# VH-VL binders against Exodeoxyribonuclease I (sbcB): the designs that were tried, part 15

Target 1, 149 residues: Exodeoxyribonuclease I (sbcB), of Buchnera aphidicola subsp. Schizaphis graminum (q8k923r203to351)
Amino acid sequence: PKLFDFFFKYRKKNELCRLIDIEKFTPIIYVSSYFGALRQNMSCILPLSWDLHNKNILISIDLFKDIDKLIVFCKTVSISNISIKDLFDLGIVLVYLNRCPILAPIKVIRKEDTNRLNFKKYFYYKKINLVKKNYFLIDLVKNVLLKKN
Short names: E, the ipSAE of ESMFold2; O, the ipSAE of OpenDDE; V2, 0.75 times the mean of E and O plus 0.25 times the DockQ between their complexes.

## First folded at step 9 (VH-VL; framework fv_olinvacimab)

Design z5 (from y6 with light chain S29E D52E; at its last look DockQ between E and O 0.03; V2 from the best seeds 0.00; counts 0 for: pae O 4.8 > 2, placed apart)
Fold by ESMFold2-Fast, scan of step 12:
Structure z5 (fold): chain C 149 residues (1-149), chain A 118 residues (1-118), chain B 107 residues (1-107)
Amino acid sequence: as target 1 above (149 residues)
Amino acid sequence: QMQLVQSGAEVKKPGASVKLSCKASGYTFTEYYMHWVRQAPGQRLEWMGEIRAGYGNTDYNEKFKSRVTITVDKSASTAYMELSSLRSEDTAVYYCARGSYYLYFDYWGQGTLVTVSS
Amino acid sequence: NFMLTQPPSVSVSPGKTARITCRGDNIGEKYVHWYQQRPGQAPVLVMYYDSERPSGIPERFSGSNSGNTATLTISGVEAGDEADYYCQVWDDSSDWVFGTGTKVTVL
């Protein structure tokens, strides 16, 4: 897919590909704070699994295709009242690469589901497609992740 | 033209080691994975391990982990696979294959026959 | 350990359709790739991500994957399609897994 070409092009430009990719099969996803003081983290590479409150976050980027439409859609989404619990159920976060927002599904493992998700990662790459339903929560999920530095 | 060229056939005795080579051309070697796969006579393809050519990170099939070592020579665009403590059951054709960024094996070497017999 | 099972052989007449199955527990939840291996030759990628064709592979090759069965379909079979075919998946616990292989015979 074109999405992989996009990531590898930018790795070459910024030498991001020189950093170690801990996950054996997973595309490197870099996460930065577009909205604030953590812009210096633009070069950070996020492996497939990231621990948040003893939970792994699995990121899949090969389930969506059109980066330009995702950027436009993100700009037009309105936000409704939601709870932190609902954020974790939605599993959506905004990922930036060189200020280009890429919407990616993220599944936060519930404590009860930890064993299943850790050993069935490929299952979730194919079945989790939350990006198309819940874009309005992206920025808030990002802030939650960054609080846990 | 893109090509993976492997070293020639080997005949080894039980207990010996063998080191096979796979020379890549026609693409940027360091931007792809290189996998090693074997096929014993009449048997299925069996994944042995991989290396990320640009970084040198390896991952091995647990079945072979104690005996297999995969390395690269970036300046020569060549990957190597060394298998030690050879047994008759290791008689097989060994292939190298390029792992695309899209997580499938898009180009394969011609294969190297390794025969282990006394 | 994750396992993929294929029928040992499939016989088909020229011009007819061959269907090669690959069975695995919940394989529809994984991406399946297919390789063709002609006698004495290295494998060649003929299908990836369940149903995508590499450049140079004829339109008569198609794929599907759902439930416990993935299928490679070859329509209008030609003599040159005679080969062994292998399915492949990545599994979190088993890494790369190949199927048992299917020999396709064209008269």
Scores: ipSAE 0.000, ipTM 0.500, lowest interface PAE 15.9, mean pLDDT 65
Fold by OpenDDE, look of step 9:
Structure z5 (fold): chain C 149 residues (1-149), chain A 118 residues (1-118), chain B 107 residues (1-107)
Amino acid sequence: as target 1 above (149 residues)
Amino acid sequence: QMQLVQSGAEVKKPGASVKLSCKASGYTFTEYYMHWVRQAPGQRLEWMGEIRAGYGNTDYNEKFKSRVTITVDKSASTAYMELSSLRSEDTAVYYCARGSYYLYFDYWGQGTLVTVSS
Amino acid sequence: NFMLTQPPSVSVSPGKTARITCRGDNIGEKYVHWYQQRPGQAPVLVMYYDSERPSGIPERFSGSNSGNTATLTISGVEAGDEADYYCQVWDDSSDWVFGTGTKVTVL
């Protein structure tokens, strides 16, 4: 969490929105205790969509998680049987912009910290490509969250 | 209040070495990087190298890699920069500056003038 | 090596707006930081990550970065703004790179 505390902790919502590009599938760094100390309290997330009920909630996917598992799960399990917990366990992350989340572009990660942070850019983009190929996932996640919230 | 205080001006002859110091205060020394940047008269700022104070890892500008050594004394919260085989073109004001993962320098020392002349 | 180019000088009247450019290939893909250096003084951070102001820097300072050009804008220029301004980026191959510097003169 120390990585971006000074810079991003109190960024305004409008500035944070500039980092978010859903259409271009631009990954961003998210610093949060949600990810745990073993992951240095951070992850690279992929913005997927805005929540349909709350415009301050950004639906994202944790690119550290196994995207294949999420895709298979969403293909095999009926949408009516998918819980929010299932999605969270499989890597879906909700970012609340009104809570001044710590977000940053991936370019802030220094080369020498790549190993320490277990940051592998190549793998992240590979997963992003997988999401692009399975675009149905985005709509499905949106619908599940719509029904359960 | 965070502060970087550098050692005094130096006058050296060509071929000699100079070792400058930068004492940090007001923050946890070992949690930040310390950078050295120099500026020749009327010239732009030039990055020389960095050290991660807590770990001792260094990275140098390739231009100076063979002549520059950056170290720290954690107990004294002090960073050092030694430049060897001094040349007249090394005449400059040398700055230490605090850095972090943020990739900018938020605090600077007052600078140390090093004059290299025969 | 990555290079940053600035105009050597910018002249501006008090109360007017000064714009200092920093050009580099695809600089918009990098974060640009700006330093102010008054004569005989050490550099001071005045803008970081393109458009963020450190504490103590007035709102009349703003920054932008896109394409091949970053810009530091100083509105309502005051005599105290007369200084050299340097842009800076971090580059994977070149580490920290400073611009050539721009001398801002308040007329």
Scores: ipSAE 0.054, ipTM 0.720, lowest interface PAE 4.8, mean pLDDT 89
Fold by ESMFold2, look of step 9:
Structure z5 (fold): chain C 149 residues (1-149), chain A 118 residues (1-118), chain B 107 residues (1-107)
Amino acid sequence: as target 1 above (149 residues)
Amino acid sequence: QMQLVQSGAEVKKPGASVKLSCKASGYTFTEYYMHWVRQAPGQRLEWMGEIRAGYGNTDYNEKFKSRVTITVDKSASTAYMELSSLRSEDTAVYYCARGSYYLYFDYWGQGTLVTVSS
Amino acid sequence: NFMLTQPPSVSVSPGKTARITCRGDNIGEKYVHWYQQRPGQAPVLVMYYDSERPSGIPERFSGSNSGNTATLTISGVEAGDEADYYCQVWDDSSDWVFGTGTKVTVL
């Protein structure tokens, strides 16, 4: 079947939540104009946490971004100088589950499409490991986003 | 064109420190990791640590973490590895090797022999 | 931590096939990379991601990985293939792990 047809079967929030496993650091595919047409409107993201106030918001990291840059920025810049724009520029992504986002497990991408769509799993293993080893990042992002309330 | 050129052989006494260099050319140094891998005579390769050249963040093999320091000079496209409190079992050839988010090492320096002897 | 073992040596006649094994628990779930090291020289990458060849590595080099065993296969072995061969994985618990090494002798 066509890629969009496959993705649309997981449109309801309850069905989408079944794809999300924060505790196991499970990456997923997210199709959104957020990423832009040059990136074919898609990325592989790593879910980090649900937002404290709005449980429809899934805080994630764009695994196409330079994860070392994000980590080093968060270690070296004082929290009072970190803006939400900085975090978005460095790869933090918000997924609004009540807006019917297009999400899928990375497994559903056919082998022939992985090079073209940049979903080769081996590029993400070390990046996910970097997030695990730098768990402070998750709490920092949550706190910066919480302050907007 | 791409190459990693390491500093020359060193002879050290136990308890001393050694600082080795690895000069990179032919690629954008700051976009990659530099790794240090050693090989004692007749033994297998052993990973010591890595540095992301552009940002300076490091990760070390637990075995060496207390004694090894990896640094870079971005303007000179050069990585350094310093090993302190040398012992005779640190006698080895030390290699620098380029890596990234891929899970292997694609380019290696020629190696630097460090001999630790009384 | 995660360990990789290889036979210490493999002897093969010119023109025949050398098979170099790398054993680890569930190594088939990992990506295996292979390096060739001639005496006194730095390692050279000859296979990555189980079965991908770098540019300049001849097609007679191939790789496989399943279960508890990864294998580097060199068909049509030549004298220039005589070297030590190391497998390597990255593991999120053990980081960068090299195998014990296999000396391939062409005779």
Scores: ipSAE 0.664, ipTM 0.850, lowest interface PAE 1.4, mean pLDDT 88
ESMFold2 (binder alone), look of step 9: mean pLDDT 92; pTM 0.926

Design z6 (from y6 with heavy chain G99D; at its last look DockQ between E and O 0.12; V2 from the best seeds 0.00; counts 0 for: pae E 6.5 > 2, placed apart)
Fold by OpenDDE, look of step 9:
Structure z6 (fold): chain C 149 residues (1-149), chain A 118 residues (1-118), chain B 107 residues (1-107)
Amino acid sequence: as target 1 above (149 residues)
Amino acid sequence: QMQLVQSGAEVKKPGASVKLSCKASGYTFTEYYMHWVRQAPGQRLEWMGEIRAGYGNTDYNEKFKSRVTITVDKSASTAYMELSSLRSEDTAVYYCARDSYYLYFDYWGQGTLVTVSS
Amino acid sequence: NFMLTQPPSVSVSPGKTARITCRGDNIGSKYVHWYQQRPGQAPVLVMYYDSDRPSGIPERFSGSNSGNTATLTISGVEAGDEADYYCQVWDDSSDWVFGTGTKVTVL
């Protein structure tokens, strides 16, 4: 309920942009059928960077995915052999701001809903820490997307 | 009831090495980072390095990288910090501190005084 | 190297408000954490992510962060608040960086 109330108040692009803080590595809630019914059509995502060609595309990582696998993959596989599909399979998500995506701050998730939504905040921050300590991942993802698009 | 208990005070001569311990309890040791932070008398806190307890990965402050070694004994839920080639300026209280992956230190050991004197 | 600068000391009367600043270039783009260290004791986390309070920390402690300055505010200061306070950030190039520390004295 709180999540949807927030969406109705802040569904415009200019308001959504206020939720996005790439510099601070601020995670946000993303509601989308992309994540499937088993995940209640939502995930906690970490904004990584804006797309180099389209300012409406936000490159993010699905914090539900195994970040360690993504890191290892990006360290062991040559960038020339990395496909966009590989990145998507490993948790990279593109959010299109011009399509009025449903975004909300993580604070909209109440403690009472944590179990129901399988939302474990501390696990997400662990993964954020891994991303921050492996900053090369951000540049690599940007470069792969640039080359393949 | 999470707790970090550090080893006792040490007195060393210049050029010697010291190895401190930090025993963790009340949480799953291998799921967190352990940091070492020191504080010289009347000085600010100074980060020395970290270890990912479950994997053994380490990262050190460049200032200490050549002299510091951080390790863990998973079976004992204990982290260690060894500092070699001790100098008088290494005289300080040394703390271990847990990182819950939030990039802040939520639990600290009681500290261990290391005195380096000729 | 990223650096954090704090005033060496802040004096405050009981019941009044103490403000401790932490300055750093574009520190507003980073999350700032705060530690309290009483004499002869280990540091204790009193604020994280600019303005979040750990369990057990009273509401009279608050935090903010914007531009080049983070601030820890202690309202209704008590004798027990007398301590050294350190800000902290994680930096891409410097890892964990602590401020120079501020000694809060309750008059």
Scores: ipSAE 0.090, ipTM 0.754, lowest interface PAE 3.5, mean pLDDT 90
Fold by ESMFold2, look of step 9:
Formats: sequence, C-alpha cells, structure tokens
Structure z6 (fold): chain C 149 residues (1-149), chain A 118 residues (1-118), chain B 107 residues (1-107)
Amino acid sequence: as target 1 above (149 residues)
Amino acid sequence: QMQLVQSGAEVKKPGASVKLSCKASGYTFTEYYMHWVRQAPGQRLEWMGEIRAGYGNTDYNEKFKSRVTITVDKSASTAYMELSSLRSEDTAVYYCARDSYYLYFDYWGQGTLVTVSS
Amino acid sequence: NFMLTQPPSVSVSPGKTARITCRGDNIGSKYVHWYQQRPGQAPVLVMYYDSDRPSGIPERFSGSNSGNTATLTISGVEAGDEADYYCQVWDDSSDWVFGTGTKVTVL
C-alpha cells in the first residue's frame, strides 16, 4: 500500500510495537521533522533497545548517518567525555511511542523504486552488520543516557 | 585525475610475506574505504578485506583473516596490504579498489602480480 | 555462504544482443553491480544498483534483477565488448561476493 495510507493505519502504540523487532535487527521507516525537510522528513532507523526507565522510549540509530564514525568515536573518546548531544549528532535517535510516531515497515520502500536521495536497501544491510559486530555500542549509549539522572 | 597506483610485481617463496602498496590521488583519501581484491589466474575476483582510511578500522574475509593485515599511511594517502605465510595458491593479481558511497567499487588500481614459487 | 553463479561463456555476433545472467538465491532482494574486465586489465564498473549506468558507459548496456536472476544486457555488441563480466553483491553473511564470471566472445 501507499506510504500515506500505511501511516494512517499504524499510529497507535499497540499497532506500532508490531513493527519493532530488536532481536532480528529489523530496520523501519521513521517520518519526523527531526530529520529536516532536506531529507524529506524521514529516515530508515534501526531499533537498538528500549530505555531502562521509560518503556515508551525506543533507542534507535539513523542508518543514513555514518555508522563507522559513531563506532570509532565511541571506541576512542572516554565515556565520561561523551555527551548526549554527541550521540544525537552521530546518529542516535529516540522514538517516543506514546507520541504517536509515524513508523512504517521498510518493505513499503520497494527496491525497484528509485529515490532522488539515493535511498538504497543494500546501504542499510552493511550498516546493520556494523552494528551487530559492535554490540558494545548499545550498552554505551544506554549508560550515557542514564547520566541524565 | 583520480588515480590508484600500486607497487610493482613481487616474486616470493612459500612461507614468506608480501606487503603491497596503493597510493591514492585526486580525492580526499581519509573519507573513503579502501579494499583489496585478488584474482588468481583464470579465477574469479575475491574480496580480501577493507579499511576505512580516515579511522583505520578494518574488516577481513574470514578465509584470509589470520594472514592478512591492511593498514594506511594517511599523510602519504597510501594503503598497504600484507599477506603472510604465502602459499603457491596465493599467486594472483592483487587490486586495490575504492568503495563509493553507493557500496560498489568505482575505481581500481592497475593490479600487482604476486608470484609464489620455489 | 551466499553464492553467485554465471554461465562460463556467451558467444554473440557483432550487432546482436548478449545477455549475461547472474544466479543467486533470492538475488532480487539485493542490489547487483557489474564489472567488465578486458584481458590484462583491471575491472571497470559498467552497471550498479541493478540497472544504473555509470557515466561513460553506452546506453546499449542495461540491467535487470528479479527473483533468483540478475541480467546484464549488451545490445548492438561491438568487438570492444569482448571481455570477462562479473556480477557482485554485498551480503550480510558473506560480505563482498563476486560471481563466477562470464567470458563474452564476439564472433
């Protein structure tokens, strides 16, 4: 179905949670003004973990960002010197499921449908593999976010 | 204008090591991956490994992981590949290739023949 | 683990069409890239993302990918098209995978 029709059908938290499969490393489409108009207000994100304290917060990674840069930054900068802003600038994204976010399965973007912004599924799969090989990133991000209290 | 220029042919004996170079020009070396791909006579192309030139992080084909080391010299815009414990089966042409943002190899070096014989 | 198989050779008369296949399990779910390798030379990219043609590659080169088969098509073949052709994908279990190669002979 069309992206617009799909967005209309999957707006409630109960329905949205069926799109999220952290254990299978399932990427999803997230439509948000967070990404900006130049990016058509959307990105492909990879859910990493639920927040420890707020089960409405899905910690994710923006697959349009340079994942190598994030990994190397987290390996080389002391964790005490890593700010939340650093992580957001490098691709960490928080999705608040209680705010009715616009999510869609990645399959609504067909491989054969070309995109002006060079949106290609092969690009995601290499980046997902980088996250799998660097799973320490998930715990590091959770620890940095925990510092807010 | 963009070029990948590789070091010259090598002849080695079994058990030795070889270190090949690939000098890049015409682009910002540190912004891209460099890959090494080999081709034995009459065989298909075979990916050996990659390095993100600016950060030095590597990934290797499991077949070669115990014997291959890929490094860079950022100031010289040069990538290196060292293959140890050479066997006669390692006789091949070795290519460096640049990874594009589209995740395919858009530029290739001229290739370096490595011959392993007694 | 992921394998790409190509016919070892394809013979074609000048001016006719060569079709080079690349077979892999559910390859239609992946993006396929194609390289031309003339004798004694490095590979050259001739097709990427299944059907996108790099600058400088003639329009007679085209590509498709669905199901278990990707195809590079060369219409109006010329003597200069005589080369080995390799398909390539990236796979999350096998990394960078090249096909077995196809020798195109122009008779």
Scores: ipSAE 0.070, ipTM 0.679, lowest interface PAE 6.5, mean pLDDT 85
ESMFold2 (binder alone), look of step 9: mean pLDDT 92; pTM 0.931

## First folded at step 10 (VH-VL; framework fv_olinvacimab)

Design w1 (from y2 with heavy chain E31K; at its last look DockQ between E and O 0.25; V2 from the best seeds 0.00; counts 0 for: pae O 5.8 > 2)
Fold by OpenDDE, look of step 10:
Structure w1 (fold): chain C 149 residues (1-149), chain A 118 residues (1-118), chain B 107 residues (1-107)
Amino acid sequence: as target 1 above (149 residues)
Amino acid sequence: QMQLVQSGAEVKKPGASVKLSCKASGYTFTKYYMHWVRQAPGQRLEWMGEIRAGYGNTDYNEKFKSRVTITVDKSASTAYMELSSLRSEDTAVYYCARGDYYLYFDYWGQGTLVTVSS
Amino acid sequence: NFMLTQPPSVSVSPGKTARITCRGDNIGSKYVHWYQQRPGQAPVLVMYYDSDRPSGIPERFSGSNSGNTATLTISGVEAGDEADYYCQVWDDSSDWVFGTGTKVTVL
């Protein structure tokens, strides 16, 4: 109940922007049918960058996905051969802020809700650290999206 | 159970090098990072560097970058830390500690005392 | 260069509550982890991500973090809690940073 109240409160674009901290690599909770019922229609995502053509599009990583696979893929496949679909399959997610997405800070996840939501904080921050150590990934993803759109 | 066992105490002269070992057991060695952290007598813990055991990628504290080398032997599930050009200030207990992409250290070795004296 | 400052010592009677602070600029925006180091022993993780306890750590250990101060709280202090305690964060520029350490003495 408290979680949903929080989600609703921050659905306004101005409030959503306050949750997004690209520079600090702050993960956020994203509720969307995109993730499917098996994942309770939610994931922890890591904002990476704003889209270069549309300020309402937030490029993020689904931290549920295997980040190692994404990194290896981006290191071994020429950028010219990388498709948007490849990125999506490997965990890149576009969040459209103008569509009033349901976002919340991870702190709204209480310990008592951790098991219910299958939310393991340490699991996600492990992946965040990996992304930080592979910063090239952000620029590569941006470039691929720029070239394909 | 997960365990890190380090090599024995070392006594070195200034200018010499020391190579310490840390043998891991109880978990998949190549799936984790191994860090080295030292502690001079009466001082705080100081991070020296890390290695991604499965890939060999390293990152070092700038303070030690020119003198420290971290390696692994995957077949032996063992990490190594070599510190060159030893100084008296390098006298400390050196720990290996496990990391897993995360930002803390969940398992520590028992420590290895390195004494540098003329 | 990010720095963490702890009080050098905290004295507490058995059964009472000890509070160990860790100060850093806007530390509340970072996750803080805590280690216990008994005399002559290696550090042991006792708290991670501000307030999460590793398996085997008793519930009388708790953590909080806001503003410029993180706090490790030990309720019902026992003789075995006498140790040095270190806070730790990861910083983009400084990598892993440890606090100055706090010696907890059980009177």
Scores: ipSAE 0.021, ipTM 0.670, lowest interface PAE 5.8, mean pLDDT 88
Fold by ESMFold2, look of step 10:
Structure w1 (fold): chain C 149 residues (1-149), chain A 118 residues (1-118), chain B 107 residues (1-107)
Amino acid sequence: as target 1 above (149 residues)
Amino acid sequence: QMQLVQSGAEVKKPGASVKLSCKASGYTFTKYYMHWVRQAPGQRLEWMGEIRAGYGNTDYNEKFKSRVTITVDKSASTAYMELSSLRSEDTAVYYCARGDYYLYFDYWGQGTLVTVSS
Amino acid sequence: NFMLTQPPSVSVSPGKTARITCRGDNIGSKYVHWYQQRPGQAPVLVMYYDSDRPSGIPERFSGSNSGNTATLTISGVEAGDEADYYCQVWDDSSDWVFGTGTKVTVL
């Protein structure tokens, strides 16, 4: 990805980890073809937890998705009936740090640049607050992922 | 064309309950939050609570949490707010307002006056 | 609890500029939204995200937010601008916070 080199300051796992602050609920920008060209191959994600068995995997939520839908689904469906596919469809994203993911700090999107960069469609304040108020979601997602060997 | 049409004025005695309605049209009701905001005479606006219309999950202002219930009827595109154990200080105009994750209220109903007096 | 304070009233002559302030501790770190409420009517959104105008709001309305003060500015004031104006923020500790309100009188 020579064409994208000017987007990176963080290339090694230890440098990428400096962008990640789970305890402060710090959102980050994740650039990946996973999101598709219509979404500019980009999303704002919220890191939730490291995978307990593969510490190169950062479990995150795509803040573009409807967080209320994910929360209500996880409250109403028994954990034994929740599949990994259900979680991915509802916005759970795995970031593989050993695959040199393109991450950037959210602070590069300044308040005055919100209109110009069309970042208003991905505003995260209320969605992050929903995750904080529904902390059970983090443990539930970890448990579902662990059950799948 | 977007509209939020609220039920008519109510006169209640202390200790009674009131259930107000807010019928939405002109947009996909289940894709948004509906909020309830009240305004006592001559006073500022006061947020009471919200519901995510499509999923039914709610959140309430702590001040009202023990007395307020917000519900929806998705098939009728209608939100309801019930306030119980009414007091004279609950006399106010009650508004429904549409929101989403964008942190402001873009459309408001016309308001419903609730008067609580002996 | 985060609080928003506005002057109770502002008087302005037709054609002049009204400035409506909304004060809060470090309000410049938040997005400020503004509502116009004419007598006996529901609030109407007239500014959001500090300085963005909703569709149908004339360019005479502008907004700014820095430090401890957000300001809604109405240039070329008309009689139809006479109303109460409320600022609003969403705050992760206080949820939905409205300002104390400012009555704009056009004389």
Scores: ipSAE 0.563, ipTM 0.821, lowest interface PAE 1.9, mean pLDDT 87
ESMFold2 (binder alone), look of step 10: mean pLDDT 93; pTM 0.937

